# VH-VL binders against q9lj97: the designs that were tried, part 32

Target 1, 262 residues: q9lj97
Amino acid sequence: MSQEEQPKRPQEPVTYGDVFEVSGELADKPIAPEDANMMQAAETRVFGHTQKGGAAAVMQSAATANKRGGFVHPGDTTDLAAERGVTVAQTDVPGARVTTEFVGGQVVGQYVEPRPVATAAAMEAEVVGLSLQSAITIGEALEATVQTAGNKPVDQSDAAAIQAAEVRACGTNVIAPGGIAASAQSAANHNATIDRDEDKIKLIDVLAGATGKLAADKAVTRQDAEGVVSAELRNNPNLSTHPGGVAASITAAARLNERADI
Short names: E, the ipSAE of ESMFold2; O, the ipSAE of OpenDDE; V2, 0.75 times the mean of E and O plus 0.25 times the DockQ between their complexes.

## First folded at step 16 (VH-VL; framework fv_masavibart)

Design x2 (at its last look DockQ between E and O 0.31; V2 from the best seeds 0.00; counts 0 for: pae E 10.7 > 2)
Fold by ESMFold2, look of step 16:
Structure x2 (fold): chain C 262 residues (1-262), chain A 120 residues (1-120), chain B 110 residues (1-110)
Amino acid sequence: as target 1 above (262 residues)
Amino acid sequence: QVQLVESGGGVVQPGRSLRLSCAASGFTFSSYYMYWVRQAPGKGLEWVAVISYDGRNKYYADSVKGRFTISRDNSKNTLYLQMNSLRTEDTAVYYCARTGSYWYQYFDYWGQGTLVTVSS
Amino acid sequence: QSALTQPASVSGSPGQSITISCTGTSSDVGGYDYVSWYQQHPGKAPKLMIYDVSDRPSGVSNRFSGSKSGNTASLTISGLQSEDEADYYCSSYTDYSTLVFGGGTKLTVL
């Protein structure tokens, strides 16, 4: 008895120029289903997911309309997308992260994620990776070294400092075979045989996640800092500590804990 | 005046090959998707193959995949169908048909057809 | 290829109206407004009579009309004339192929 209304076929395909600010041959090309799939893959590679409201979603909607209108085959891709590719790139600039999306070498989307400037006090704590909400632990100070010297190749002075810190955190004078000190010593020994610093094991490789790797942990005291400094000094051929290194981070934590004062 | 003229039909034995041609005139051939559609004697219409306006994309009915090849020469305004490994069930009148400037709209112009008979 | 379902034959007297049905699925006739109808006289190529369900090309009589409800498209021919005696085929765009034809309907004018 009743009839259902059906939408009419569109008269023209949806082109890149209809949806994006592009020029030349690309502007006249129908958006094809495989172009949209390539953009979805590029967004997933960069973001770990398809970006809501991003170019992939717009292209998929246009490609679906073009497919249902009979303007493209599900397997179609445009010449320019196939030849020059579909890319999503991110660039960090002071105060922002910029994401740019390309089809065939032309920009089809750009997003800016602002990053506010940190205050001086919070910035000092963040530089060494330390919180001022409670007493800073030895594990937290070791992780802070990743921020200040994470790219430094591990050497014997670093291994000695890390051992002193782990012994003090755990209250034992025995080096655990799978502990942070053991890993640091192995890295130092390995690095002694490597010519290029770029190929050496770095402090980040040993110290990342230190709070979770310690058997026990404690607030850094002045005595702890003195012990770690002593260990680093004795095991450096130059008889000095590294400015942003393990001893420096432990010392900074001890000073901040003293300022918090019971 | 749009005109499509098929040629190359004939009688062949099973397993042999035949090449059909369709000469197009009266329109901008290179702007249109083209089909081959066949009709067995006393039977209905069946699409066989389609080719995009630039010749880059080709699609086939399941019954002819791997045996038939559609092609076009836009400089000569000519559509082709290479038919290999012919079978008795390929016996039909073969039409070339024009659809729109995209994948499919409807068949607004047809040739008069060329008969292919496959018999032993 | 699956064919759309059409009656094998229909008949009518001069001056009457008749309707030819074309039944598919939600993947073709039911899902799209891309149904066409073709008339074919013996020994001749098909001629487009209706496209996009209900649209008529220039030069086709307004006695021919098309419609669709659910999965069934219909061609209606009013005021039958002897020249209308022919085979009639429907076709539809599909989401699994490029298109599909109906099996055809022979119209006899009595």
Scores: ipSAE 0.005, ipTM 0.445, lowest interface PAE 10.7, mean pLDDT 81
Fold by OpenDDE, look of step 16:
Structure x2 (fold): chain C 262 residues (1-262), chain A 120 residues (1-120), chain B 110 residues (1-110)
Amino acid sequence: as target 1 above (262 residues)
Amino acid sequence: QVQLVESGGGVVQPGRSLRLSCAASGFTFSSYYMYWVRQAPGKGLEWVAVISYDGRNKYYADSVKGRFTISRDNSKNTLYLQMNSLRTEDTAVYYCARTGSYWYQYFDYWGQGTLVTVSS
Amino acid sequence: QSALTQPASVSGSPGQSITISCTGTSSDVGGYDYVSWYQQHPGKAPKLMIYDVSDRPSGVSNRFSGSKSGNTASLTISGLQSEDEADYYCSSYTDYSTLVFGGGTKLTVL
């Protein structure tokens, strides 16, 4: 009977950074069982059940591994999760419901569900069984970003992404002096001179009411998403997009529109 | 050199309280889970309480749960054990111990121990 | 939690090899590679001799070695010396995220 070599003890715990795109202190924290339980409870509250392959499931798996490895006790919680909470929030935007999952204020999951925009025409089409799903617009996607990353200080990557989004929405490379792009750039420049994040201008300050601030709007396409993603990446020293940020929101919208064949 | 020095032991009557201290030196105290382990006279070893590196998570053996409180002051490099409602069966040498890695795996360093005697 | 099972006593002559067994269950010794061994001389604190079944801390003699098969861990002491006379305790991590100790073994050097 070949003594199946028991897998060597994990030398390191599974951290948030190992499984999620998180940064800072949270990234180095082992995932604790109570954190996972909190997420599970939050998901259940919002969805009625835990999401398959969702943050709760991932966290449970990680926490289980950490328990077996002796890195965490069954009753353990991370300080960040305990202090800042584990939350699941839903926001309705035109044409979609966006659900965002947070641990300690950082996004660990995001789900976008298409919702039929009951246009007056769709009420008539419901009679004909043709659900005319309205495409998500760039403005709507930007507004959705407020829900997922509204408290993020505006940086140059955000400003670039917002500019790219506005240009694509309006079909012009001219930045309007009072437009969202100009505001975002101003915010980013201002924030660069401020040391404390709490004193910085946040995305919510720029993107709130984005649909009304755009001179023109259009349905998000894949090409739009690619352009916005590229803009954000080029202006991020980490060469990454912010989870739940501008590029992420536009990308999500594009995917939804593609699925709806719009 | 890693050092752990227990203090606060003595003779007490049942129902009384006692507070033990463990002074740590020679390592980054705030980076380690710490334990109290006790040994009754002529008996084996029993873990008593565990505290996380930041003091946020605490765990107790069933035998002491509700009566003992483990705490730490990282600024003073000191581990504490508040023992309330002491019983005769709590009579033991109490050791503070450091984990070699994470919690409940092994103890790489031990103090010399402090004797607690609970007698009527 | 039930203590791990150790023999109450073992003995050997100088220069001999002796083995101390530590028997648990699939929920402790058999379930994890988190077995440790401690040496305790009379009136002294325990000293870590082996951790993670077979790893030896710095400063511990290479005469001490650890192994595990199934639900039984073993401490082997080769080239027995008079200074090895002590109590030896095994420990293991458990499914309950707790530590369990063995009852201890008294080693006598004849």
Scores: ipSAE 0.139, ipTM 0.623, lowest interface PAE 3.4, mean pLDDT 86
ESMFold2 (binder alone), look of step 16: mean pLDDT 92; pTM 0.940

Design x3 (at its last look DockQ between E and O 0.34; V2 from the best seeds 0.00; counts 0 for: pae E 8.2 > 2)
Fold by OpenDDE, look of step 16:
Structure x3 (fold): chain C 262 residues (1-262), chain A 120 residues (1-120), chain B 110 residues (1-110)
Amino acid sequence: as target 1 above (262 residues)
Amino acid sequence: QVQLVESGGGVVQPGRSLRLSCAASGFTFSSYYMYWVRQAPGKGLEWVAVISYKGRNTYYADSVKGRFTISRDNSKNTLYLQMNSLRTEDTAVYYCARTGSYWYQYFDYWGQGTLVTVSS
Amino acid sequence: QSALTQPASVSGSPGQSITISCTGTSSDVGGYDYVSWYQQHPGKAPKLMIYDVSDRPSGVSNRFSGSKSGNTASLTISGLQSEDEADYYCSSYTSDSTLVFGGGTKLTVL
């Protein structure tokens, strides 16, 4: 193997921010081997195997690079991962199972699996072997957001995204008094007057039971996702969507629905 | 200017304990892996122990594993080496060293060393 | 851990060029570009002279240079001076993520 084929030594470590949409101190931390191992173990526990292209695989690759670069030792663990844990959590929402992966409390991966709503019609379809995978609805996607970003203080970008989602779900531009969009806007306005995040209204306070709060619901489409993403971006000074947030959840749902040829 | 100053060396009997200190200055101490390296009289260099940025990860040479403990206090910019169950073969000058980059590629700064003599 | 192999001693006259070799395996010197060289005068701490095979720290004379071929790294000292008389140690990263040092080379300036 010619000396020329030795991979150039990385000059900088692969950080969490390089591979995931994370922020704060975690974003600047090199991915450590034990972090990856913890994620692998967590995925295996939840899924029975590691996910192809999932967070564990990405982390392993990054950690390997970091080891080779001398940025991390084989037994290293990131402080945040050690303190706050590496976890994979599953939540069942109507029509779907949402799996979220966390490092140090931040979302690094999210998977939505459609679950057949055992409607009486689905009992008949079980006889015909056609597992009609029910499409994920906007309401379900919003509820799923609680699992990934439930503790996030509601801001204007969230409120805009939720409003866009409601409009898409209901097919009307009229914001219903007491609806989820109105609630989100109120929360955002309130939070703007509060200094401490601990005292702010959280997404969980708004989006819990979202399927029941919507006047109408529908399967998430790509167009719906684009609309929600646009709304969130326009109202975010950083021009970014929140990882695991409203737009992210709707986008994930849309992708799943497309794959299901629904 | 980067400075590393070791202290705590001396003469001890086999089986006894000794604690070394290394005072660091002139750089952000918590941003570097730190090492202890020792050199027996008339012999070469030997890696002893390494500690990560915040002290959460520690590693030891096989020769000292289970007997030595490396630690750090970042608030005091100080590195420590607790040496228990000392043996005659532990006789050496002990250096604290800073890594040039992250956990290990090279040692860019060394202390002056402190002599530990284990003799009956 | 097998030490890297260095000659026990080398000598040269003032103004000459000398080379110190450091031979390892494909699991250390040959496998990585993490070779470093240290100069140590009697009764003094080691000083970093070369890192990453050929990089020189600030303040180190350009008379010192490093290279690697296969499993052998080399330190070359050109224009040899009396002050260069010292022990020289090579080190390398290993596949098991540990440090390995050479046995050291005594350089005598004749």
Scores: ipSAE 0.015, ipTM 0.535, lowest interface PAE 6.7, mean pLDDT 84
Fold by ESMFold2, look of step 16:
Structure x3 (fold): chain C 262 residues (1-262), chain A 120 residues (1-120), chain B 110 residues (1-110)
Amino acid sequence: as target 1 above (262 residues)
Amino acid sequence: QVQLVESGGGVVQPGRSLRLSCAASGFTFSSYYMYWVRQAPGKGLEWVAVISYKGRNTYYADSVKGRFTISRDNSKNTLYLQMNSLRTEDTAVYYCARTGSYWYQYFDYWGQGTLVTVSS
Amino acid sequence: QSALTQPASVSGSPGQSITISCTGTSSDVGGYDYVSWYQQHPGKAPKLMIYDVSDRPSGVSNRFSGSKSGNTASLTISGLQSEDEADYYCSSYTSDSTLVFGGGTKLTVL
């Protein structure tokens, strides 16, 4: 229901699990304003400035949205951030410097800086599989859906949304066999023959580890979110999207990326 | 059933201190923000202090800042209010109130209150 | 510190409907949909009757309804009963991330 003249207020907090690959108690915590300030200070100490599109920027955007939504107070700090810290650490490996960002002992960002021996660095970086995090990716947004709708049985609207997301992440009109979209379509087809929801394949079964299953990935844009929402909407008999579903998670990631100016 | 029971009220002279307690039962105490709300005799409701799940974050009404301290002990399911430098205008019934999860800005359960009278 | 404005008293006869108003500003009642209403009988603790402008908790009669227009929230009690005689308080979330209460309204059932 769209009201052109009345303001809308977010109905859900942005949690650490919505924007970062974290688990346990931290994943359910709303990102708090003082957590973001601590990360900004830590990034500034290590890099001399806040990383554009990095963890501090994402946390600041999420904390601002949470404050406006009434989910946190301006001075709030999560207990895990206060007790276990918000830190930026650097690890030197042969050929590279890896910078890792932590909240409550869990990784929220990593960066790789090549060293003078580029040949050794290239070989080690390939073995370690490191990449520079700049924004919330389509893969990360798909994984966030596991937390919010992981128990939902996969249906055709979910499969369509996942396909739209994978196509945009990989930059190809051809869906790879064995990819996430193929798995989601197979799950939707299978579930159509199953009577009890308990026996159906769930979103968690398809989307867990999505970041590692995509052939390529990219930061979520507003246009990506619009495409995914359109696909989910058109493929739902009720002409609606699922609360906390694929389209919702992609849209949330796009909004966070825009607020972080990434 | 959810139950909140305040204690520690009494009659005290201005400038003295009191410590209020609120015993909580029937719910997972550590999952809720907790408030103290007071009501002067014949007057309306006034919020006093609020504390987050593990006690990291606390906030106070301007009328009590620097004099009152809210705390909690989640292992004993108990909320506290340390009231120092009491004034006659602090005379009120003090209620322990539960808020929902951080999405809710209302008080779904209240204790019966404990009376604090500050009089010389 | 601002307070929400409520009439000091309202009255009605058994079986009638009455409305209690709660007027704030665009920084509280007008800006947010986090208005709640509490019923307090003499000598008793407040009881939540309405939250989020119009939602009823379990166990609250559908005779109680809430609404909002602009900067004014309203509590409507239909089918008045003698047990509805109490003080009623509104509360709202504010733009400075705190809560504010109204001054209270004494409802008398004649």
Scores: ipSAE 0.019, ipTM 0.469, lowest interface PAE 8.2, mean pLDDT 80
ESMFold2 (binder alone), look of step 16: mean pLDDT 92; pTM 0.934

Design x4 (at its last look DockQ between E and O 0.01; V2 from the best seeds 0.00; counts 0 for: pae E 16.1 > 2, placed apart)
Fold by ESMFold2, look of step 16:
Structure x4 (fold): chain C 262 residues (1-262), chain A 120 residues (1-120), chain B 110 residues (1-110)
Amino acid sequence: as target 1 above (262 residues)
Amino acid sequence: QVQLVESGGGVVQPGRSLRLSCAASGFTFSSYWMYWVRQAPGKGLEWVAVISYDGRNKYYADSVKGRFTISRDNSKNTLYLQMNSLRTEDTAVYYCARTGSYWYQYFDYWGQGTLVTVSS
Amino acid sequence: QSALTQPASVSGSPGQSITISCTGTSSDVGGYDYVSWYQQHPGKAPKLMIYDVSDRPSGVSNRFSGSKSGNTASLTISGLQSEDEADYYCSSYTSDSTLVFGGGTKLTVL
């Protein structure tokens, strides 16, 4: 899998499949000079500059090699980039910004970064009239997961993380029947018997309205985040957390709350 | 106790390749973004490459892009740096470093480093 | 990559306080509270002294403190001791989603 990031030799074209984790028709397409220009423009539109080590830089290098090899000409664009476009999109979540870069409808880059301190948060709060002095609660962090992973099928690691969060919000080790942890466990059990992901119960189905579903709530602390992360990790066969998942959202909220105290 | 142990450094000629390894222990390796950071003799620190906890996202400094490849094997708790087409300016001590989380970029634990010397 | 600006050297006598500056831009030090400081003794790996501008890891003496104003972060060492003699590096997250280091400051205890 590590070979997909290496440029091909000049005697054959460098394709999207050679430098990105893409599939289908796009994977076989040579990276063309106008594709790279479109990505650079998209990065500049979103960030105000090109990203160092981002998709545009990789595409520019590949397109240059392809031009030198005679596989493309300066004005060439792949049909998928021309027809379906090149896009950079950002989604803000508590404490972080998720950036996704697309060519022809396929992801060629995705990464998460911290939101700018006070400057970015204050600007967004000013636009919507919000104060950033209030602590983020466990319920609010669980609802934020809908924005970052709402379409993910619920699995056992999600259910464990949600249980840890609800137990900490309520101050007891007993899971209430009909609570969000119970719903998440039921969804995980159900999904284990379902073949098609489209038919599985998703995180949005469990976590939407979490603040209203918790019997009690509290501001997220670092200790809460550690407990939720541990639960998600122990219940994932790969011993990892989902990048936009429950543990990630709780951790981000804890970090924002810590900065508000300083 | 967190430990990071680099290996694979040595003396190589320009144009050759070298693979560095970093063995991690004392923490859940698969939950952390990992960096390679280098320091030329008598010079300051320079980040080289970073890899996400699941290996899906990789970023490189401009000085090494296209020549170096960062990778990880979470089943072996090991971080790698494949260094191709080495140049004399790549001569440095190479450190692996752990971040505090996948969103924050400070290094709470460093290895002791492994020396790479690129010389004719 | 842009580098953060640190003085090349600073010195002080035992028991005194000293401050090391780290100047960046609104795209790094000024725009984010993800500034960290590292101490490096000769022949050793860097050690994290301060993260998130002013937070101390466990095991780091409270003689070390961090602050920020505008585009400039500062590391202050109070009650200077001979073992504080080392190189000090600042680091900041950047709007390019990368990390940048300062050039380093040699602290000499006279």
Scores: ipSAE 0.000, ipTM 0.408, lowest interface PAE 16.1, mean pLDDT 79
Fold by OpenDDE, look of step 16:
Structure x4 (fold): chain C 262 residues (1-262), chain A 120 residues (1-120), chain B 110 residues (1-110)
Amino acid sequence: as target 1 above (262 residues)
Amino acid sequence: QVQLVESGGGVVQPGRSLRLSCAASGFTFSSYWMYWVRQAPGKGLEWVAVISYDGRNKYYADSVKGRFTISRDNSKNTLYLQMNSLRTEDTAVYYCARTGSYWYQYFDYWGQGTLVTVSS
Amino acid sequence: QSALTQPASVSGSPGQSITISCTGTSSDVGGYDYVSWYQQHPGKAPKLMIYDVSDRPSGVSNRFSGSKSGNTASLTISGLQSEDEADYYCSSYTSDSTLVFGGGTKLTVL
């Protein structure tokens, strides 16, 4: 009788930091069953169902492991989730719907769905059955970032990513003195001298109305996304991109545009 | 050195209330789930109540549910057990116990216990 | 909650090896590797001797060992000494997310 190797009890809990790109106190907290349930409920409310491979599913798996390991009890919730909530929010931007998932105010998931821009031309195209889905632009992707990471203090990695995005949008390496890139760099430099996050300049302060702030704009390509991701990574000591941040938004836009071309 | 010291035990009449305290030292109190376990004279061990490290989650044995309240003050490194509507069957030595790595699996440190006697 | 089943008493001579059994169900001992053992001398608090079926805390003698087969966990004490005379309790996590104790075993060293 093959002694079915009872799964070795986990020695450590699955924390939010293990499965999501979160920071601070949340990163060290074991994922609790009620947190997962809250996310599931939120996803169901917004999407009508739990997303495959989404935050709720990941959290549920982690919570289950933590229960088995005795790190959490059925019905447990983290203080941050209880105090700040588990939420799923949708924002419509030109050409897309962005859905962002939050635990305790931190982004744990982001989804971008292309939406047909009801241009007057699209009303005429509805007659011809050709849903011309307009490609998402760099400016639109930057604006989408405001919705997902608007309250994030601007750092050097953000500034680098924004600069890369502007350069690609405008087709020039010259940083405009009043452009988004210059503003982002100034914000990052300023923030480096500030101790309290509450007093720091946020992404929303820089990227709000990004489509109108760019001298030129274009549809996001894979190459654009790669360039922006590279810029963000090189300027992040953790060698990671911020979830729902600039690079993430541009990457999402690129993927959507590629799908639309297929 | 990890130390747990219970206090507040005594003799009370049925229906009365008593509050137990457990003073913790020698470890980061706020990082551990804590338990109350009791032992009636000449009897075995019985789980009474458990509280999470942050005090947000509390669980009780069926025998004390609705009558006992577990709480903690992490700033004072102290665990509490408020016992209301005491019954004769609540007579026991009450132990404060620290959990090991897991919230409900085992107790790695115990206090010396405090005796609660409920008698007419 | 039904207590885990332990023998009421066991005895052995100095130097011998004795085993204390703890029998539960598939919903506790048999379902999880979360069995712990405690030693209790008269008038003293319980002391953790074994956790997670077979793990030994620092400071506990290597004469104490734990095992599990099916729904039965066992505590073995080798090289029995007079100081080992005490009550021993097993415990296990349960499927309803609670902890259950055994009834205790009195060990007498002859």
Scores: ipSAE 0.021, ipTM 0.534, lowest interface PAE 5.9, mean pLDDT 85
ESMFold2 (binder alone), look of step 16: mean pLDDT 92; pTM 0.938

